VHH binders against UPF0159 protein Ta1429. Designs and how they scored, part 8

Target 1, 206 residues: UPF0159 protein Ta1429, of Thermoplasma acidophilum (q9hib2r271to476)
Amino acid sequence: EKVRLIKYSNEREEMQKVLALLMYPFAEDASGIISRIKAMELSEASAILERIRDLRKNRRMKVGRPFEAVNYVFEVTTNYGAFRDLQRHRFLSIVRKPLTVSYGFDVPPIIAKMPDLSEEYAEAMKDAERVYRIIKERYGAWIAQYAVPFAYRYPVVFTTNLAEATYFIELRSTPQAHFDLRDIAIRMYNEIKSVHPSLAGIIKFV
Below, E stands for the ipSAE of ESMFold2; O stands for the ipSAE of OpenDDE; V2 stands for 0.75 times the mean of E and O plus 0.25 times the DockQ between their complexes.

## First folded at step 4 (VHH)

Design k1 (from a12 with R27F E31S; framework vhh_3k1k_2)
Fold by ESMFold2-Fast, scan of step 4:
Structure k1 (fold): chain B 206 residues (1-206), chain A 122 residues (1-122)
Amino acid sequence: as target 1 above (206 residues)
Amino acid sequence: QVQLVESGGALVQPGGSLRLSCAASGFTFSSYAMRWYRQAPGKEREWVAGITGSGGLTSYEDSVKGRFTISRDDARNTVYLQMNSLKPEDTAVYYCAADYYEGSGLYPSDYWGQGTQVTVSS
């Protein structure tokens, strides 16, 4: 699976937390905010989120900083080239595995369109796998990773928050975005939507 | 809070020796490959030496092979660069860097120090 949501929190509690932070500048003290949170119904919270969504007229208008408090842990399996582009976003990497040949490889679209080059490319990948296995047997996986071409996929676990996820998804789900990043963005959106259907509504420009 | 702090830089005469130290804190030191880089005036930053997380493998830039030795002490969270037979062309600011993928060069170094100045001049 290319994108897996590993960890998330209860939606009702996350919604209440976001709304408490939105209310903070207007409250006299933190105890007043806590009382407001405890009294807030899910329907009331959802209505407020809908108003916030409606106020955003384009993707340049980012969601507010309170949405940074909603955290997700994702595992993404993608090729090294796509991962380098993904790293330009503010995702905190928790775990990285050595590069490996175990998750397959991606043929660049321009090469895939040319049957002769596609076949030669696949043969080059098989040659690299042979070198990888020799090095792995003698020196282990961490040294063998140096023989792994950029085309090979590997899993990376990272954390993000709802504000950064919204920015990434809205930016990278456009038709003009790199195909691998667009695929990741749409899958990430669907994972968030499956567990947090109300909060996912803030991701407007998908 | 992650920190790499270099020390040991000095002015030395040609043929002299120096030992640079890099004290690391705020991360699991033994999991990271450690590397030394240098930057001379008007030049780009250049890789000098590397050592894997296990301490089992070392690597060096061609111009320093046989003269420089990289080593580490995981108990003290410190990496060292022993520099012998120093030449004027070794004059540079020396930087310590931590590379999670054991110096593969596929990723930029995750952490950098502020550098220590080494000057080799008569």
Scores: ipSAE 0.000, ipTM 0.086, lowest interface PAE 19.0, mean pLDDT 77

Design s10 (from a12 with T52N G53S S54G; framework vhh_3k1k_2; at its last look DockQ between E and O 0.02; V2 from the best seeds 0.00; counts 0 for: pae E 17.2 > 2, placed apart)
Fold by ESMFold2, look of step 5:
Structure s10 (fold): chain B 206 residues (1-206), chain A 122 residues (1-122)
Amino acid sequence: as target 1 above (206 residues)
Amino acid sequence: QVQLVESGGALVQPGGSLRLSCAASGRTFSEYAMRWYRQAPGKEREWVAGINSGGGLTSYEDSVKGRFTISRDDARNTVYLQMNSLKPEDTAVYYCAADYYEGSGLYPSDYWGQGTQVTVSS
């Protein structure tokens, strides 16, 4: 699975939290606003979020800071080139698994266009795999990762929030984005939509 | 290595439909992401649509969403672009492209076809 959503919270509770943060600056009584929002039907809360979505006429109109209160943990499996581009985006924390040979490797486009170098590249990757397996058996996976070339794919775990996820998804799902990042962005969108269908509506420009 | 040959380009009236095909040769077609680009006279080549190596994810340029559909048939080593509700603005040479290295945004597509002409005129 290239993109997995591995941690999220109940959507109703997350929607209530967002609505409370949106409304609190204009409230005379915090407990009154919280009580009203707590009593609100999910369909009514969803309609308010749809209204906020409609006010965003283009992707340059950012979602507000209240959406930072909705947090997600993702696991993304990709090669190092795409990973370096992914790292340039704001994520709260990154935890990586050890590099391994189990997810296969990518061949850079320049090398792929040269059949003789492609063969030599694949041979080098096989040699690295052999060394990795020897070191893993003797010293374990954490030490063995130093034998894994960065062309190999590996999973990365990171935490983000709905505001940052919206920014990333809308930026990288555009036709101008690199295909791998677009793929990751759209898969993240679909994962959020699956568990938070109402909140996913704020991600308009996918 | 991959060789790509586009076909299906024609002259059509506005509102018409065309289906473009891109036949690929090579031993590992199913491992490539496939993309369609187009180049109108006097314009830069622009991305139109893409489909990942697994076929489960498609993407489209805003002006063609809802009108164009990309698909692939790995058994026939072919990618398709179904174009409906064609407009004069869609007039261009359409190119098929393949990318093996999905993790790099720094390089042009790995392989390109020679192009097929689509003309939308009354």
Scores: ipSAE 0.000, ipTM 0.105, lowest interface PAE 17.2, mean pLDDT 80
Fold by OpenDDE, look of step 5:
Structure s10 (fold): chain B 206 residues (1-206), chain A 122 residues (1-122)
Amino acid sequence: as target 1 above (206 residues)
Amino acid sequence: QVQLVESGGALVQPGGSLRLSCAASGRTFSEYAMRWYRQAPGKEREWVAGINSGGGLTSYEDSVKGRFTISRDDARNTVYLQMNSLKPEDTAVYYCAADYYEGSGLYPSDYWGQGTQVTVSS
């Protein structure tokens, strides 16, 4: 699976948390907020989130700190080239292993459409694999990373929150974004939406 | 430990309907968010639909919106996927997933079924 949401909390609980944080600046104390939120119907909570969503008129309007309280852990497998772009998003806390040739490689669509070139490409990747293995045997996995081409798949795990995810998804889901990152962004969105359909509404510009 | 068993997969003609079922073991089914995934040959597994704990909220992949409906019966520990207006591109192995909530503290991992084959062909 290319993108997998591997850890998250109950949406109701998360919604309550977000609402509590949203209301706190305007409330007398935390206890009053908690009691009110606990008594709130899910539909009412969702309606409030929808209103908040509607207040966002463009991608520049950030969702705010309350949504940072909602945390996600993702496992993402993309090619190393795409990962390098992903890594530029520093707000993603990425945990990763050394690069390897163990997970296969992507073939660019343009290359895939040309049989002769596709074969040559595949052979080149195999050559890289051979070199990697030689280096790994002699000098270890860390040094062997130098032989790994960008096209090789690279699974990583990262943690993020809903605010950060919103920013990333809205940024990288645009037609102008590189296809690989766009694909990751959309899949992340869908994963969030699949478990947090109400909260996912805050991700408005996808 | 939660076990998931999918059923209902079949060969159908385009425009046909199927209802998939996923039966879960255990007593804590109601605390899990349930999701349907599908994987076509040579393609990556993709999310299709989701329903949160309690069943109050549902969500769908864009390609299946209006055609598929996810629902759950917590009393029977079962999640369903009603599939209408099926298309050849819907052909895939469909998987049920039960995902733990960190806040509930139930299980440290999510669970998957074995999958059920759905084939849409004339």
Scores: ipSAE 0.007, ipTM 0.277, lowest interface PAE 9.6, mean pLDDT 89
Fold by ESMFold2-Fast, scan of step 4:
Structure s10 (fold): chain B 206 residues (1-206), chain A 122 residues (1-122)
Amino acid sequence: as target 1 above (206 residues)
Amino acid sequence: QVQLVESGGALVQPGGSLRLSCAASGRTFSEYAMRWYRQAPGKEREWVAGINSGGGLTSYEDSVKGRFTISRDDARNTVYLQMNSLKPEDTAVYYCAADYYEGSGLYPSDYWGQGTQVTVSS
């Protein structure tokens, strides 16, 4: 599987938006807030974000609405079973390719540790690929999707805001979460940290 | 098990150049975003640069932007930090890092290399 950040915006500008939105309810004029925030040093903005991080005592305390203004576009290539669980998180938009056998399949960890079962599992997947190819050649990819087992990977592109990403990552990185979702959550966290080291700090309970 | 090993640190004159390497072993390197950090004596660790999975997106701390370039060679399982126009204030131990989930572990872990010392002085 693959988790790849496709699009992000400059961290300083995103931090300025979040801080402006945090200040807005307590100020008389939005224009004055915007001017003040634009003049703020990145280090000062980072300190404020650290304070906000400290105020969240547990993952049940949701990240505030201002963090919904920070957006990320991800491409995730994962099996259909994991994707069904991923969809429960209500990301802003989801665009997927048809179910296919072109990106390989995932072997459950317990089966992967047993050579005999792993080989039997792989043979079952090859059988499904044979059926898929026959149906695709005669009836096209739409109908052939019915032959694709849940273990096969396919790519999906979705947009998430930082508040939704925080909720997903904190929930799905726990030991109770399914293995595939834990891996996706940690890869998303790692991708965000690679471009937004300060904003990634709001994702506290990993 | 995932391991990160930095190399390339040296003593360099101000204005000089240096290329750091971070070699990864274990899980498929190309699947993970990678980050460079640095730490000067008595100071906290500072983020320097990041590169996403696939290498299409890069990001830099403002103080190094235009002077440092992060890149990756997934076939060699290595990420690089090209440092140009080095200044005394760039003196630090440089680390590479990534967040991984081992698949068999109970919790995810952040992974750090051992570090490589860069000294900029005459």
Scores: ipSAE 0.498, ipTM 0.800, lowest interface PAE 1.9, mean pLDDT 82
ESMFold2 (binder alone), look of step 5: mean pLDDT 81; pTM 0.830

Design s29 (from a12 with E102D G103S; framework vhh_3k1k_2; at its last look DockQ between E and O 0.01; V2 from the best seeds 0.00; counts 0 for: pae E 9.9 > 2, unsure alone 63.1 < 65, placed apart)
Fold by OpenDDE, look of step 5:
Structure s29 (fold): chain B 206 residues (1-206), chain A 122 residues (1-122)
Amino acid sequence: as target 1 above (206 residues)
Amino acid sequence: QVQLVESGGALVQPGGSLRLSCAASGRTFSEYAMRWYRQAPGKEREWVAGITGSGGLTSYEDSVKGRFTISRDDARNTVYLQMNSLKPEDTAVYYCAADYYDSSGLYPSDYWGQGTQVTVSS
């Protein structure tokens, strides 16, 4: 699977956390906030989130600090080339293994539609694989990374929060975004929505 | 949406040469990979040649390698197929196709012309 949400908390608990932080500037103390939140129905909590969503008129309006309290851990598999672009985003706390040829490679769509070039491309990737294996055997996996082309798939794990995820998803889900990142963004959104349907509502511009 | 119009098809003798042209509409021609296909009577349409937008990489079917050359003029929104050493088996309707770079399957962005007839006969 290209994008997998591997760690998340219960939505109710996360909503309560977010609400507590939202209310904090207007409350007397933390204990009062907690009492109020505990007494609040889920429907009311959801309604508040919907109102916050509705206040966002464009992507430039950030969702705010309270949503940074909701954390996610993703496993994402994309080619190393795309990863190099992904890793430049500030929202990623990435944990990764050395590059390898074990996960296959992507063929650019334009190349894929030209059979002769596609075959040549595939052969080149196989050559790289052979070189990788030779180096790995002699010098280890760390050094072997030098032989891994950008097209090879590269699974990584990263942590993010809902605010940062919102920013990334709304930014990279646009038609102007590179396809690989757009695909990742949309998949991330869907993963979040599947486990946090109410909170996912804050991601408005997808 | 891109419209494609092929031209240059004709009757030629074996060993002759012919240059096909495909004119494309639109403002972003350079963002499209261009391809030539052909379909002989009673046969399936087959890929002949392709050229990328970025970098100008070319690719050819084995049967036409060394004889055909695909090229493009982005300023004129045109792709060409220079066909040399033509053979009777090259007789077919030749079609031009355009494919956008980001068409990873999300957008069926294959555009086709109406085709131009090439006949190689003595």
Scores: ipSAE 0.019, ipTM 0.247, lowest interface PAE 6.5, mean pLDDT 89
Fold by ESMFold2, look of step 5:
Order: structure tokens, then C-alpha cells, then sequence
Structure s29 (fold): chain B 206 residues (1-206), chain A 122 residues (1-122)
């Protein structure tokens, strides 16, 4: 699975956190805000979020720091080239394994269109796998990763928040973005939308 | 753990309608989100529709919006997917998933059943 949403929290609870943070600067005390938000109907909370969505006229208008309170854990399995671009984004916690041959490899589209070259490409990847396994047995996984070609995939687990996820998704879902990152961005958006339909509405420029 | 059984898949003509059911057995989960996915041969499994536990808020993948409707009947522990104006591109095995609660929050299901086949001819 290329993009997995591993962990999220109940949407009502997450909406309550965001609304509390949005309202706090205008309140006399935190207790009054929490009480009112706890009593708020889900439909009323959703309407407030929709208004915030409407006020964003373009993707340069960020969603605001209160949305940093909504957290997600994702696992993304992608090739090393796409991973290097992914890590340029500000994610809170990134955990990865050494490079390995266990998750298969990607074939560039230009090579995929040429049957004979595709076959030679696959043979080269299998040769790299053989070398990887020999080196791993003798010297361990950290050294063996030097035998893993660029095209092999590996998983990375990271935490992010809704504010950063919105920024990443809106930036990388454009047609001008590299295909691998665009695909990851759209898949992340759909995962968030599937569990947080109201909050996902703030991701406007997809 | 919760077991999910999909049913209602059939062969239909373009423009036709089907209603899929997802029956949950074991633990009651009226607070939990339920989701439908589909997988065509040779393609990745993709999300189709979701419905939240509380409040019954729904969401849809763009290509099915306006044609598909997700609903739930908590008394029977069942989720439905009403599929209208079916197209050949809707041909797939359809799966449902229920997110599980623990002390840290809700987790998406990691297990998939056999699903139910929907085929839109021609």
C-alpha cells in the first residue's frame, strides 16, 4: 500500500480542539470556551470550518496555527528519489529503515514503453538484489543498502498535522508537481477525507 | 475483532443501480467510521465513500459523488452503498472497512474480507 493513514483521532474531538484554539484569543478565560464548544452541535462546528474554508481565497493563505493541533501518522512506501523530495517538507517525526530490496522497484515510464529495455532493467534489479543479499549476510543491512538501486521502494513513517498536511497537499497536488509526489499528495488527501470529512474541507486547493 | 461481510454485488447494465450491504458481526461500533473501498483487476485499492459514526456525516471520492450514497443502520450493524448511474469504470470488487477504537484513538482496519463483485457490462 503506497500511502497508509496509521493513526488519527475522533473528528469531533479534533474539531473541538481547533475551535477552542481559534476562539481563545477572543475569550476572557479558557473554561468558558471549552464549555461552549463541548455543547456545540456537530453541524454548527462544521459550518464554522466551512466559513474558514471560504475565507481562503488562494493556497498562499495558510490555514492557521490552530490546525497544527490535529495530528496524523502516515506510512508512505515510495522510491528513494521521491523520498528525498518528501523529506524537504516539515514533518514532525520521520522514522525509516535502511534501504532494502523487499518492497520491489519502480520502472520509469520511458523504460516501461520499451519491452526489451524493460526486461534488461528488471534483470539489473535482480542482480542488485543478489548482491544486496550477499552483502547483508556478510556485513549487515546498513552496509548492504549501498547495493540498493535508486528505484527500489521503502517505507517511511512520519507524523504530521493538518496545517502542514494542507500545505504539502496543496503544493504537490498541482499538475506541475513531480508525478510521485502528486500521487502521494492526492492519496494523503483522500485518506484524511475518508476519516475527517469536515476537517478535510480546509484542504481547498486540491 | 469485528468481522465484516460484503454482499449485493451483481452484473448490471450501464446506467443501472445496485445496493451493497456490509454486515458487521461481533462488537457493536455505532461511534466508529465505516468506509467503502474498491479494487479493479490490476489496480490499487481505492477509497470510495465514508460515513462517520456520530452524526452520520458522509464523504465521497469525486468520481462517484452524486451517484453513490453511503448510509448506516446501527440497529442492524449494517452499512449500505447505494450505487446509481453505474458505469463500466465502476467494475471492481467492493470492500468495507470499520475503524477500531483503542485508548489512543481510532485505527483504520488492517484486514479485508473477500468483498463483493460488481460488474458493469460492456
Amino acid sequence: as target 1 above (206 residues)
Amino acid sequence: QVQLVESGGALVQPGGSLRLSCAASGRTFSEYAMRWYRQAPGKEREWVAGITGSGGLTSYEDSVKGRFTISRDDARNTVYLQMNSLKPEDTAVYYCAADYYDSSGLYPSDYWGQGTQVTVSS
Scores: ipSAE 0.006, ipTM 0.445, lowest interface PAE 9.9, mean pLDDT 81
Fold by ESMFold2-Fast, scan of step 4:
Structure s29 (fold): chain B 206 residues (1-206), chain A 122 residues (1-122)
Amino acid sequence: as target 1 above (206 residues)
Amino acid sequence: QVQLVESGGALVQPGGSLRLSCAASGRTFSEYAMRWYRQAPGKEREWVAGITGSGGLTSYEDSVKGRFTISRDDARNTVYLQMNSLKPEDTAVYYCAADYYDSSGLYPSDYWGQGTQVTVSS
């Protein structure tokens, strides 16, 4: 499973936006919020976010709605089964391509542990690729996609926000999660943390 | 099994340059985002720069923006931090880090190197 962060916004600006939304219920008007945010040092903003992190006792305690304002665009390349599970989360799918054999396939863990069956599985996939190529040559990619086995990977571009990413990562990075989703979760966490180290701190239960 | 090893730290005069390296072993991190942190004497560890895995997007702490450049060489499983126009305030032990699963493959863990000392003084 390959995870690629396509777009993110400047961390300081995203933090200021989150803090403005957190302050909104306590402010008399938007002008007061803007003045407060412009005066705020990055260290002060980070301290507020750490206090919010500390207030969450477990995964059942959701991050606040202000974190829905922080948005990310990801491309995830995963097998169709994992994609169906991803669709249960509140991600906005922007585009996907026809199912294809170009990105490889995943072998179920049970099969991967049995050398003879693993080899037979790989041979079956190779045969499916031959059939796919024949159909694609004659009828194009959209018809050929119906010959692509469930195990093959394909890329999907979607948008998510920091609140939903937090819920996904905390839920799907656990030992009980499907192995495909665990890998997507930790990769997504690393992507967010590498560009938004302060905001990533809200993702507590990894 | 995963190990991160930093190198390249040295004593330099103000205005000088250094290139730090972070080599990963035990697992290929070519598809994983990596980060640089630093810790100055008497201060907490702070984030310096990050680079995403497949997208190669980079990000920097405000005080180093324009002076430091993070890059990666996936064929060598290595992340670099090019540090230019060094200031005394940049004096710190520099660490690289990444998040992955522990040796069991079940529980998330953050991996840190042992650090490399950068001293900027006249």
Scores: ipSAE 0.669, ipTM 0.883, lowest interface PAE 1.1, mean pLDDT 84
ESMFold2 (binder alone), look of step 5: mean pLDDT 79; pTM 0.805

Design s30 (from k1 with E102D G103S L106Y; framework vhh_3k1k_2)
Fold by ESMFold2-Fast, scan of step 4:
Structure s30 (fold): chain B 206 residues (1-206), chain A 122 residues (1-122)
Amino acid sequence: as target 1 above (206 residues)
Amino acid sequence: QVQLVESGGALVQPGGSLRLSCAASGFTFSSYAMRWYRQAPGKEREWVAGITGSGGLTSYEDSVKGRFTISRDDARNTVYLQMNSLKPEDTAVYYCAADYYDSSGYYPSDYWGQGTQVTVSS
């Protein structure tokens, strides 16, 4: 599975936005907040985020609504079954392509551990690919997608926010989680952390 | 013209150590997050480690945590991967990658070097 962060905003700007929203209930006016936030040093902003991280004692303690304002666009390439499970986390899919056989397929782990069943499973997938190719040639990709088994991978573009990503990552990164979702969660965490290292600090229980 | 050149791969015995280097040119190195990937024969390319442009934060795949350390030297435009306690399953071609962003968004790089081969075998 491929997880790719394809759109995000500059970290300093996102931190300023979160801090402004955190300060808003306690300020006389919005213009005063904007001035203070723009003058704030990155190290000072990072220290505030670290205090917020320290206040969370377990994953049941949700990050606050201001973190919903930090948005990410991900491309996730996974099988249809894993995709259906991912959708339960309120990730908004923006756009998808017709299902295809071009990105390979996943063999369920229980089947992969049995060489004879794994071989038969792969053969069934090859049969489905033959049907797909015939339909695609005659009727196009949008009709051919109905011949694609759920085991095949396809890319889907999702939007999410930092609060929802934190919930998903902390819930699904545990060793007991479904392995496909755990792998996706870890990769999403690493993508966010690589571009927003200060903001990623609120994702505590990974 | 962005160029990334990996080096340092070798044959080592299980439990050994290696330090990989990735020399970067053609861009403002300190503005980019740097990442290491690896690909074993017959397998898909997998992410291994990442370091921010500021060098302040690092991240690792679970299978390498505690064994691998990513670092950077902005004066030399180089990112490093220190690999300790190597296992046969670490055998792969290792690649580095750079990603850029500005106020308008994220711009992933499609630039991959030829890679450097690491083989862990007795």
Scores: ipSAE 0.000, ipTM 0.088, lowest interface PAE 22.4, mean pLDDT 77

Design s33 (from a12 with E102K; framework vhh_3k1k_2)
Fold by ESMFold2-Fast, scan of step 4:
Structure s33 (fold): chain B 206 residues (1-206), chain A 122 residues (1-122)
Amino acid sequence: as target 1 above (206 residues)
Amino acid sequence: QVQLVESGGALVQPGGSLRLSCAASGRTFSEYAMRWYRQAPGKEREWVAGITGSGGLTSYEDSVKGRFTISRDDARNTVYLQMNSLKPEDTAVYYCAADYYKGSGLYPSDYWGQGTQVTVSS
């Protein structure tokens, strides 16, 4: 599975938290905010989020810091090259496994279209797997990982927040983005939207 | 191409039950999160339920929570909406949807089914 949502929090509670943080600069004290939020109908909360969405006219207009309070835990399985780009998006890695050959590998598109190179590429991968197996049997998986080419996929569990997820999804769902990251971005968007349909509305430029 | 096809809509009595199906083409959809929406005449389309690609997590609109259950059968590439204790206000056309990137596509695509009519009436 390329993208798996592992953990999320109740949408109503997350919306109340975001709204409280959005109102904080304009309130005399926190108790006033809490009373207002508790009295707010779900439709009012959704309308406020829609207004925020409408105010963002382009991707350069970032979502506010209150949206950093909404957290998600994801597992992403992708090749090491794509993973290096993912690491730049302030994703906190919670748990990772050693690099491995168990999840297959990706053939670069230009090589995949050339039969001669495609065959040589596959043969090189088979050679790498042979070396990996020998090292793993003798020295274990953590040493064997150094024999794994960047083309191989592996799972990583990480935490992100709604503001960073919005930035990543809007940036990486464009035609200019690496194709592996485009697929990951849309899968993440779809996962968030399936559990947080109102909050997902802040992710506008998809 | 990717297609979503809903089925199972019918006329049922108040308090009755109905199971809707959404069949997705292509194996890639078995790993994608999917959602159900509904639209009654004169009203906006509203989100009803969602399920993650793994099927491990589900979410529901407050008005249907406890009455509706979303599930999936990845071997059949199908998502279900089990509707219990149906009320007249549940009368609507029901749609399934997913956002999907197909590697050959230039842009991400949202995919919607054609809808299936559910009528709750005596």
Scores: ipSAE 0.362, ipTM 0.723, lowest interface PAE 2.9, mean pLDDT 81

Design s34 (from k1 with Y100T; framework vhh_3k1k_2)
Fold by ESMFold2-Fast, scan of step 4:
Structure s34 (fold): chain B 206 residues (1-206), chain A 122 residues (1-122)
Amino acid sequence: as target 1 above (206 residues)
Amino acid sequence: QVQLVESGGALVQPGGSLRLSCAASGFTFSSYAMRWYRQAPGKEREWVAGITGSGGLTSYEDSVKGRFTISRDDARNTVYLQMNSLKPEDTAVYYCAADTYEGSGLYPSDYWGQGTQVTVSS
């Protein structure tokens, strides 16, 4: 459940939309674009996208604005620290829930490698859960959220478009990226590739 | 290490049915989306079907839509491709694929199985 694709649109229709926007600056009128799109086979559209992929020499060359028209809704379950980093990528959060202890917590890698500190860390989390449950019982979940340590995971639903997803995935799938974001980036890439194999081709530097 | 092993390929007559299996190991299978591809002699590898990590969403290449069904059994770390109404054009080596970080150390990788041969005689 770490990354779940909640909503996507038909790939053929999304490709036709992107190609229409790519052709728009060079078209004489809108009716010409519509006729071209209706005649275009999926394989022809895929070939055009592959050429666009090949023109990008490095990840700093952004994909064009037409790719902002392809939208995805994701649910990401991650710790608060990782979520703060996700917000730097201009993803639109559309659902807000109070922080909770229901989805487990992440142990920082340095602590996970030390058995005595790992055990102490887990005990501290257990103590925080006890306090959380007492506050929730008396004052409700929205007040109890302030007792939830930043290590705890929670689900966030956000929207992104293919251009922003490409930027995020290419930046955060590198070996230098923080592990949590790298894992999220690879999962997002695989989710997109599993429903939009042709459109996923523009995500080049993974 | 990440491994994908396909099985179930066979010779079948046109109109027949076949179920392919892909057994996965070395990563948290239930958390990752899975895909099927195929490659016919002299042609490039093409995407056939995909299923999201949540198992709730599936997608298919137009030519197989309505005939093929992708599914998964997370308890057995296996993804399936049920193929019905097979045509000679479906003759190919079928591959299972996943992109994971867990098996790649510092670098993400697209993992592929060895493939399983499906032959539909005319």
Scores: ipSAE 0.255, ipTM 0.699, lowest interface PAE 4.1, mean pLDDT 82

Design s38 (from a12 with L106V; framework vhh_3k1k_2)
Fold by ESMFold2-Fast, scan of step 4:
Formats: C-alpha cells, sequence, structure tokens
Structure s38 (fold): chain B 206 residues (1-206), chain A 122 residues (1-122)
C-alpha cells in the first residue's frame, strides 16, 4: 500500500537515547546521564519533548541532531514523479525493485476531472502495459522497466531518521506541495504517530 | 464528510472486560494507521494504543500494555480495542483518530469521533 512502516524501535528506548544525546554537551560524566535517563518517568521525558517543540517558532528551525538517532524503515509505493522528489530528501539506503506495471498508475488530478482525457490517459497506459509484457517475456524485468511510463507506481524501501522525517513532513504537508507527496507525508506522519506518539510531537508544522 | 464512530462503552466492575469499536465512514482507512486515545474529566487527552496500516504493527502506552489489545478488520473499516483487567483509573471517554489527505485538497486532520464512555466502578 502507499506507505508502510517496516521497522521502528521501542519508544521509551528511543526517547532515552534522544535525551542522553541532548544532555551530553552539558555533562561531565556519561554514567550519570545514563543513570538519570533510565530513572526518568515517561511523562517527564514527554514534557521535555514538548518544551523542545515549543522552542521551534517555524519550520525552518530544525529539530536538532539528537533526533537523527531515531530511525525508521519505510516502504513507499508511488509514481516516478513523486519518487524524484522523495530522492531529493536524502533518505538513506534507498532500495527498489525494477519499475513495473503491477501496482497501478496515478492519473494527474486535472486529467482525472476531464472524462475524455482520463479515458485517453487510461488507454495510453494500457498500450504501455502491452509493450511492457512483451519485453518482459522476451528480455526480463530489468530491460522491460524502460517501457514503464512515469505514471506507474512501484515500491521503494528507504530508511530515515526523525529529524529528516520532520523536515519532509512539515515541508510536504503544505498546500503548495505535489498532491502525491502531501498524501505520502501525512501517511508517514500517521504511521510515526501511531507507534511513537511522544516523539511524533516534535513534528509541529503539519 | 469523514466520520469516525466509537461504540462499546459501558459501566463495568474492576477486573471486567470491554471491547470498543471504531467504525470509519465516508472514506476507507484500511491503509492508514489508527490510534485510540482517552480523556478523563479535567484531564488532557492521552494516547492509549496505535496500529499501523499494512503490516499490522501495534504499540501501547505502558499502563495498558498486557491488558489492552488493538486490532483491525480492514474489510469493515473498523478498529477494535479489547480491554481486559479494567481498573478505576481506566475510566474515561475513549476516542479513535486517524490523519488523512484527500486529493481534492482537503487538508490533513485528526478525524475524531464523538467518543464512547467507559466507567469502571464497583
Amino acid sequence: as target 1 above (206 residues)
Amino acid sequence: QVQLVESGGALVQPGGSLRLSCAASGRTFSEYAMRWYRQAPGKEREWVAGITGSGGLTSYEDSVKGRFTISRDDARNTVYLQMNSLKPEDTAVYYCAADYYEGSGVYPSDYWGQGTQVTVSS
């Protein structure tokens, strides 16, 4: 489906890690930090995160490097155009399958609202699928991928951290963002929020 | 246009069980992560449990872990919260929530239902 969270870590452990990194520059003794963090109530940790959230006055103020320590693995199934924009966000370890016609295609919203153009668009996709199938049968999927129109969806696996996810979600949830990226950003936000409700609080400008 | 409707709340004795349901109408949420929250009188809403979309990963607030189970029935666009070993401190109005975006330009939002009242009392 469009966005799937594949891997995340326990929220309490991730919060402890972020808090330790936040405290590190101000501490003389690493063992003292570890002891304090382990004893910290979840409510106390959440209050610190809310304080950090409050200090960010706009989306150009980044959340800081300690939040790069919180990692997520996502699979995103999207069209080539949206993928180009995702690629620009420097998500690490991007892995994809050869381009394929198996996951459907996206019709641009303006075309989707015009019945004649929508029908013509669908016919062009159907024609491309015929060519793809012929090439795949004769030469395999890696050669056939060059026949796949940019409108077709394909899965991409990538890893990101909470700081990069915050930047992406805040940037791409705005009204000016590409429609596909807005949907992806909000789905990604929803996935993070559902497993890391306290850490997701750092994502402020949605 | 989008509605989340919670149901299943009741008065139960300590140690009892309840199953809450959250039904989505107006759009399907089968691919969206969904969450349960609760709010006791005079308190802020607190997160209780979450379930991701495809893949079915679950997460719980520490105080309910082992007692509550979140699950989903994607064919019915419904999320469940099975609550066992209920305590007086579980008394609250329970809400479900999901964020989503419509291609028509509807902005993402937490679509909250009306809630369902759970009271745990002797």
Scores: ipSAE 0.249, ipTM 0.667, lowest interface PAE 4.2, mean pLDDT 80

